# Designs tried in a protein design chat: VH-VL binders against Adapter SH3BGRL (SH3BGRL). Part 7

Target 1, 113 residues: Adapter SH3BGRL (SH3BGRL), of Homo sapiens (Human) (o75368)
Amino acid sequence: VIRVYIASSSGSTAIKKKQQDVLGFLEANKIGFEEKDIAANEENRKWMRENVPENSRPATGYPLPPQIFNESQYRGDYDAFFEARENNAVYAFLGLTAPPGSKEAEVQAKQQA

## First folded at step 16 (VH-VL)

Design u03 (from p02 with heavy chain G50I, light chain A98G)
Fold by OpenDDE, fold request of step 22:
Structure u03 (fold): chain C 113 residues (1-113), chain A 119 residues (1-119), chain B 111 residues (1-111)
Amino acid sequence: as target 1 above (113 residues)
Amino acid sequence: EVQLVESGAEVKKPGSSVKVSCKASGGPFSNYAIHWVRQAPGQGPEWMGIIMPILGITKYAPKFQGRVTITADDFAGTVYMELSSLRSEDTAMYYCAKDSSGWYEFDYWGKGTTVTVSS
Amino acid sequence: QSVLTQPPSVSAAPGQKVTISCSGSSSNIGDDYVHWYQQLPGTAPKLLIYDNNRRPSGIPDRFSGSKSGTSATLGITGLQTGDEANYYCGTWDRSLSGYEVFGGGTKLTVL
């Protein structure tokens, strides 16, 4: 299951939009996910801190939501998600198999042919 | 380099309030977690609370709940701590501190603000 | 008064090794990461060790941290005169909806 760590109480329009983009994508594509609120639950925040890789952490602050995991495996932040989406590689980004008939699956099939 | 610049020393009467400021610079204020930690003379540090402005998170230590207010001005890159109903026991050095990852490892400290409460 | 317990003082000669203990409970040290702070006279605390045993940039490897059960230990080897300071342990306590707690501090004297 995909886990998206978000801050429900964020007053940042940018963060809110990024969170909605990720969640909206998952919903639209019927990808199962769990939403983990780091603002409402300190355990979520602690877990995120522990599991975002050090090399993916900002130099002077904490990682900003959304942060995306597949189970316990870190997949990336919004920028990584965005890039994956632009390249039609979101399922690969999420560590999922692209569904048959998807653009991503078609591209993969062509590459393997 | 991250810097935390705190406001000047305060002398207050019992029952009054004090508001200390902490201006953060040297990095993106957007993902800072700022803490307030005080230290009475001859004592160890005492955590008062945290604010993570961009996430809309504020939390206070139980001891200060209802008496402390931590706020942030994102435009000014400044965090404020207001402590009300001051007592002599509130006489202490008040530090603002930043953690490195949002979980209470204080890697940067202000120089502290001395608050003296006396009749 | 402090939630975490430290020895009030330790002392050793230059070049020697010292250890500072920090004792807590299952609700704090037993449950979360321990951080150590060095406070030189007249200065703000400085992060010395974080996450039980990690050193921030600029902290020499003479400083080490460990945690076992509900106790943590700060180790200092090759003691220098400049190490004379107060040392505090800190960690998150999950009780009372959670709050950061500190030890009472240990005064290290270099003889």
Scores: ipSAE 0.873, ipTM 0.940, lowest interface PAE 0.5, mean pLDDT 96
Fold by ESMFold2, look of step 16:
Structure u03 (fold): chain C 113 residues (1-113), chain A 119 residues (1-119), chain B 111 residues (1-111)
Amino acid sequence: as target 1 above (113 residues)
Amino acid sequence: EVQLVESGAEVKKPGSSVKVSCKASGGPFSNYAIHWVRQAPGQGPEWMGIIMPILGITKYAPKFQGRVTITADDFAGTVYMELSSLRSEDTAMYYCAKDSSGWYEFDYWGKGTTVTVSS
Amino acid sequence: QSVLTQPPSVSAAPGQKVTISCSGSSSNIGDDYVHWYQQLPGTAPKLLIYDNNRRPSGIPDRFSGSKSGTSATLGITGLQTGDEANYYCGTWDRSLSGYEVFGGGTKLTVL
């Protein structure tokens, strides 16, 4: 299952929009997911700190939500998600198989030609 | 490198409150946490609470829940800690500390400020 | 009484080695990272060891940390007079919805 780490209490409009953009995409595409709120449960914040790889952390400070995992496997942050969506590669980014008839499946079929 | 400067020393009477400020250099807060930690004379540090301003997260140690309030002025880069219902046992050095990891790693401490509670 | 237990004092001669213990429980040291802080006389604490055994930039490798079970140990070799300070362990405790706890401190005297 896809797990998205978020901070429900953030006053940052940028963070709120990024979180909604990720969650909204998953809902619209019927992709099963769980929200992990680092504000409501401090152990979620500890887990995120432990499981975002060092080479994926910012140069200074803590990584900002949203942070995206497939089960325990790190997939990326908002920028990685945005890039995957722009390239019709979100299912691959999430470690999932694109549904037949989706844009992503169609693009992959054309690339094989 | 962010510098932290606490406000000046204070002498307070029992039953009153104190509000200590902590100004971070470099303006508005970034992706680091600020903690308040106190240290009574001759004793070890005692964690009071955390604020993560851009995430809107605050949390207080159980001992201080209901007596402590931590707030931030994000534009000024200043955090405040207010401790109410003061007792003589609250006499201590009060520190603000930076936590860059977001998980209780106090990688920079201010110089601290004294609060003395006496009649 | 501190949640984490440290010996009140330890001493050794210059050039020697000391260890400072920190005893906790499964709700803190057993499940979380231990950090160590040095506090020189009249100064604020300084991060000395983080995440059990990692050294921040500027901390010499004669300072080391380890953790086993519910106990942690700070090791200092090649003692110098300038190492005379109080040393504190700190860690997160998951009880009571979670909070940071510290030891009562160990005064190191270099004689």
Scores: ipSAE 0.711, ipTM 0.879, lowest interface PAE 0.9, mean pLDDT 91
Fold by OpenDDE, last read:
Structure u03 (fold): chain C 113 residues (1-113), chain A 119 residues (1-119), chain B 111 residues (1-111)
Amino acid sequence: as target 1 above (113 residues)
Amino acid sequence: EVQLVESGAEVKKPGSSVKVSCKASGGPFSNYAIHWVRQAPGQGPEWMGIIMPILGITKYAPKFQGRVTITADDFAGTVYMELSSLRSEDTAMYYCAKDSSGWYEFDYWGKGTTVTVSS
Amino acid sequence: QSVLTQPPSVSAAPGQKVTISCSGSSSNIGDDYVHWYQQLPGTAPKLLIYDNNRRPSGIPDRFSGSKSGTSATLGITGLQTGDEANYYCGTWDRSLSGYEVFGGGTKLTVL
């Protein structure tokens, strides 16, 4: 299951938009996910702190939501998600199999042919 | 480099309130957390609470819950700690500390604000 | 009194090694990262060790940290007169809905 760590109480328009973009994408594509609110639950915040890889942390400050995981496997932040989306590689980004008929699946099929 | 500049010393009467400020020289705290930690004379540090302004997260230590308020002014790059119903036992040095980890790692401290509560 | 227990004082001669212990429980040290702070006389605390054994930039490798079970240890080698200070351990305690706790502090005297 995809886990998206978010801060529901963030007053940052940028963060709210990024969170909504990720969640909206998952909903629109009927990808199962769990929302983990780091603002409402400190255990979620602690887990995120512990499980975002050091090499994926920003040079300064703490990682900002959204942070995306597949189960316990870190997949990336919003920028990584955005890049994957732009390249029609979101399912690969998420560690999921692209559904038949998707653009991503078509590209993969062509590469295997 | 972020420097934390705290407000000046305070002398207060019991029952009154004190509001200490912590200003970041580099501007808004963005993805940094700010903690308040006090230290009474001859004692160790005591954690009071945390604010993560960009995430809208604030949490207080159980001991101070209901008596302390931590707020942030992003425009001024300033965090405030207000402690009400002051007692003589609240006499202490009050520090703000920056936390880059987002999980209770105080990597930079202000110089502290002395608050004296006496009749 | 303090949630974390430290020896009240340690002492050694210049050039020697000292260790400062920090004892807690499964709800704090056993569950989260330990940080160490140095407080020189008349100054604010300074981060010395974070995440059990990591050194911030500017902290010499004479300072080291370790954690095992519900206890943590600060090590200082090549002791210098300037190391005379109070040292505090700190970590997150999950009890009482969670709060940061500190040790009572250890006064290091350089003989």
Scores: ipSAE 0.900, ipTM 0.951, lowest interface PAE 0.4, mean pLDDT 96
Fold by ESMFold2, look of step 18:
Structure u03 (fold): chain C 113 residues (1-113), chain A 119 residues (1-119), chain B 111 residues (1-111)
Amino acid sequence: as target 1 above (113 residues)
Amino acid sequence: EVQLVESGAEVKKPGSSVKVSCKASGGPFSNYAIHWVRQAPGQGPEWMGIIMPILGITKYAPKFQGRVTITADDFAGTVYMELSSLRSEDTAMYYCAKDSSGWYEFDYWGKGTTVTVSS
Amino acid sequence: QSVLTQPPSVSAAPGQKVTISCSGSSSNIGDDYVHWYQQLPGTAPKLLIYDNNRRPSGIPDRFSGSKSGTSATLGITGLQTGDEANYYCGTWDRSLSGYEVFGGGTKLTVL
């Protein structure tokens, strides 16, 4: 299952919007996911700190939500999600098979030729 | 390199409150976690609480829950700690500390400021 | 009443090595990373070791850390008179909804 690490308490408009964009996309496409709120549960924040790869951490400060995982496998942050969406590669980004008949499914089939 | 400077030493009476400020220089602080830690003479440090300004997260040690409030002013580049209902055992050096990892890793400590509670 | 237990003092001659222990429980050291801080006389603590065994930039490799079970150890080799300080361990404890705990400190004397 897709897990999206979120801070429900963030006062940052940018973070709120990024979280909404990710969750809204998943809902609109009927992709099952769990929200992991790092503000409501400090153990979620501990887990995120331990599981965001070192080479995916910012030069200054700590990784900011949203952070996207498939089960325990790190998939990326908002910028990675945005790039995947712009390239019709969100299902691949999430480690999922694109729905049959979609533009992304056609691209995936050609890559295996 | 971000530097942290606490406000000046204070002498307070029992039952009053103190509000200590921690001003950041050399860069923004809001993308770090900021902690308050105190230390009585000859004793180990004692964690009081954390603020993560961008995330809107604050958390306090159980011992101080209900007596401590930590806030931030991003415009002023300053974090505040207010401790109420002061007792003589609150006499200590009070530090603010930077935590770049976001998980209790105090990679920079301010010089500290004394709070003395005496009647 | 420190949650983490350290010996109150340790001593050794210049050039020798010393270890400083930090004993905790499954709710803290057994479950989370341990950090070490050096406090020279009259100064604020300084991060010496983080995440059990990693050194911040500027800390010489004669300082090391390790963790086993519910106990952690700071090692210092090639002792210098300037190493005379108090040393504290710190870690997160998951009890009571989680909080940071420290040891009471170990005074290192270099004789």
Scores: ipSAE 0.676, ipTM 0.874, lowest interface PAE 1.3, mean pLDDT 90
Fold by OpenDDE, look of step 16:
Structure u03 (fold): chain C 113 residues (1-113), chain A 119 residues (1-119), chain B 111 residues (1-111)
Amino acid sequence: as target 1 above (113 residues)
Amino acid sequence: EVQLVESGAEVKKPGSSVKVSCKASGGPFSNYAIHWVRQAPGQGPEWMGIIMPILGITKYAPKFQGRVTITADDFAGTVYMELSSLRSEDTAMYYCAKDSSGWYEFDYWGKGTTVTVSS
Amino acid sequence: QSVLTQPPSVSAAPGQKVTISCSGSSSNIGDDYVHWYQQLPGTAPKLLIYDNNRRPSGIPDRFSGSKSGTSATLGITGLQTGDEANYYCGTWDRSLSGYEVFGGGTKLTVL
């Protein structure tokens, strides 16, 4: 299951938009996911702090939502998600198999041929 | 290098309120957490609360719940701590502290604001 | 009085090693990261150790931290006169909806 760590109480327009983009994408593509609110639950916040890899943390401050995991495996932040989406590689980014007939699956098939 | 500049010393009467400010040099806090920690003379630090402005998170220590208010002005890069219903026991040095990790490691401290409550 | 218990004082000669203990419970040290702070006279506390055993940049390797069970320990080797200060441990306590707690502090005297 994809886990998206979010801050429900964030006053940042940018963060809100990024969160919505990720969640909206998952919903639109019928990808199962869980929201982990780091604002409402301190355990979620602690877990995110512990499990975002050090080399993926910002130079200053703490990692900002959304942060995306596949189970306990870190997949990336919004920028990584955005890049994956632009390259039609979101399923690979999420650690999922691209569904048959998808653009991503077609590209993968051609590369293997 | 981040510096936390706190407001000047305060002398207050019992029952009054005090509002201390903490300004981060260099602009807005961004994705930092700011804590308020006080220290009475001869005592250890006492955590009062936290604010994570960008996440919209504010939490207070149980001891101060209902009596302390922590706010932030993101544009001014300033955090405020207001303590009401002051009593003599509130006499202390009040520090703001920066937490870059978001989990209570205070890597930068202000110089502190002395608040004296006396009749 | 403090949630975390520290010895009120420790002392040693220059060049020696000292340890400062911090005792808590399962609701705090047993469950979360311990941080250590150094406070020189007339100054604000300074982060010395975080996450049990990690050193911030600028902190020499003479300072070390460890945690076991519900207790934490700060170690200082090669003691210097400039190390004379108060030292505080701190950690998150999950009780009462959660709050940060500190030890009562340990005064380190360099003989």
Scores: ipSAE 0.856, ipTM 0.936, lowest interface PAE 0.5, mean pLDDT 95

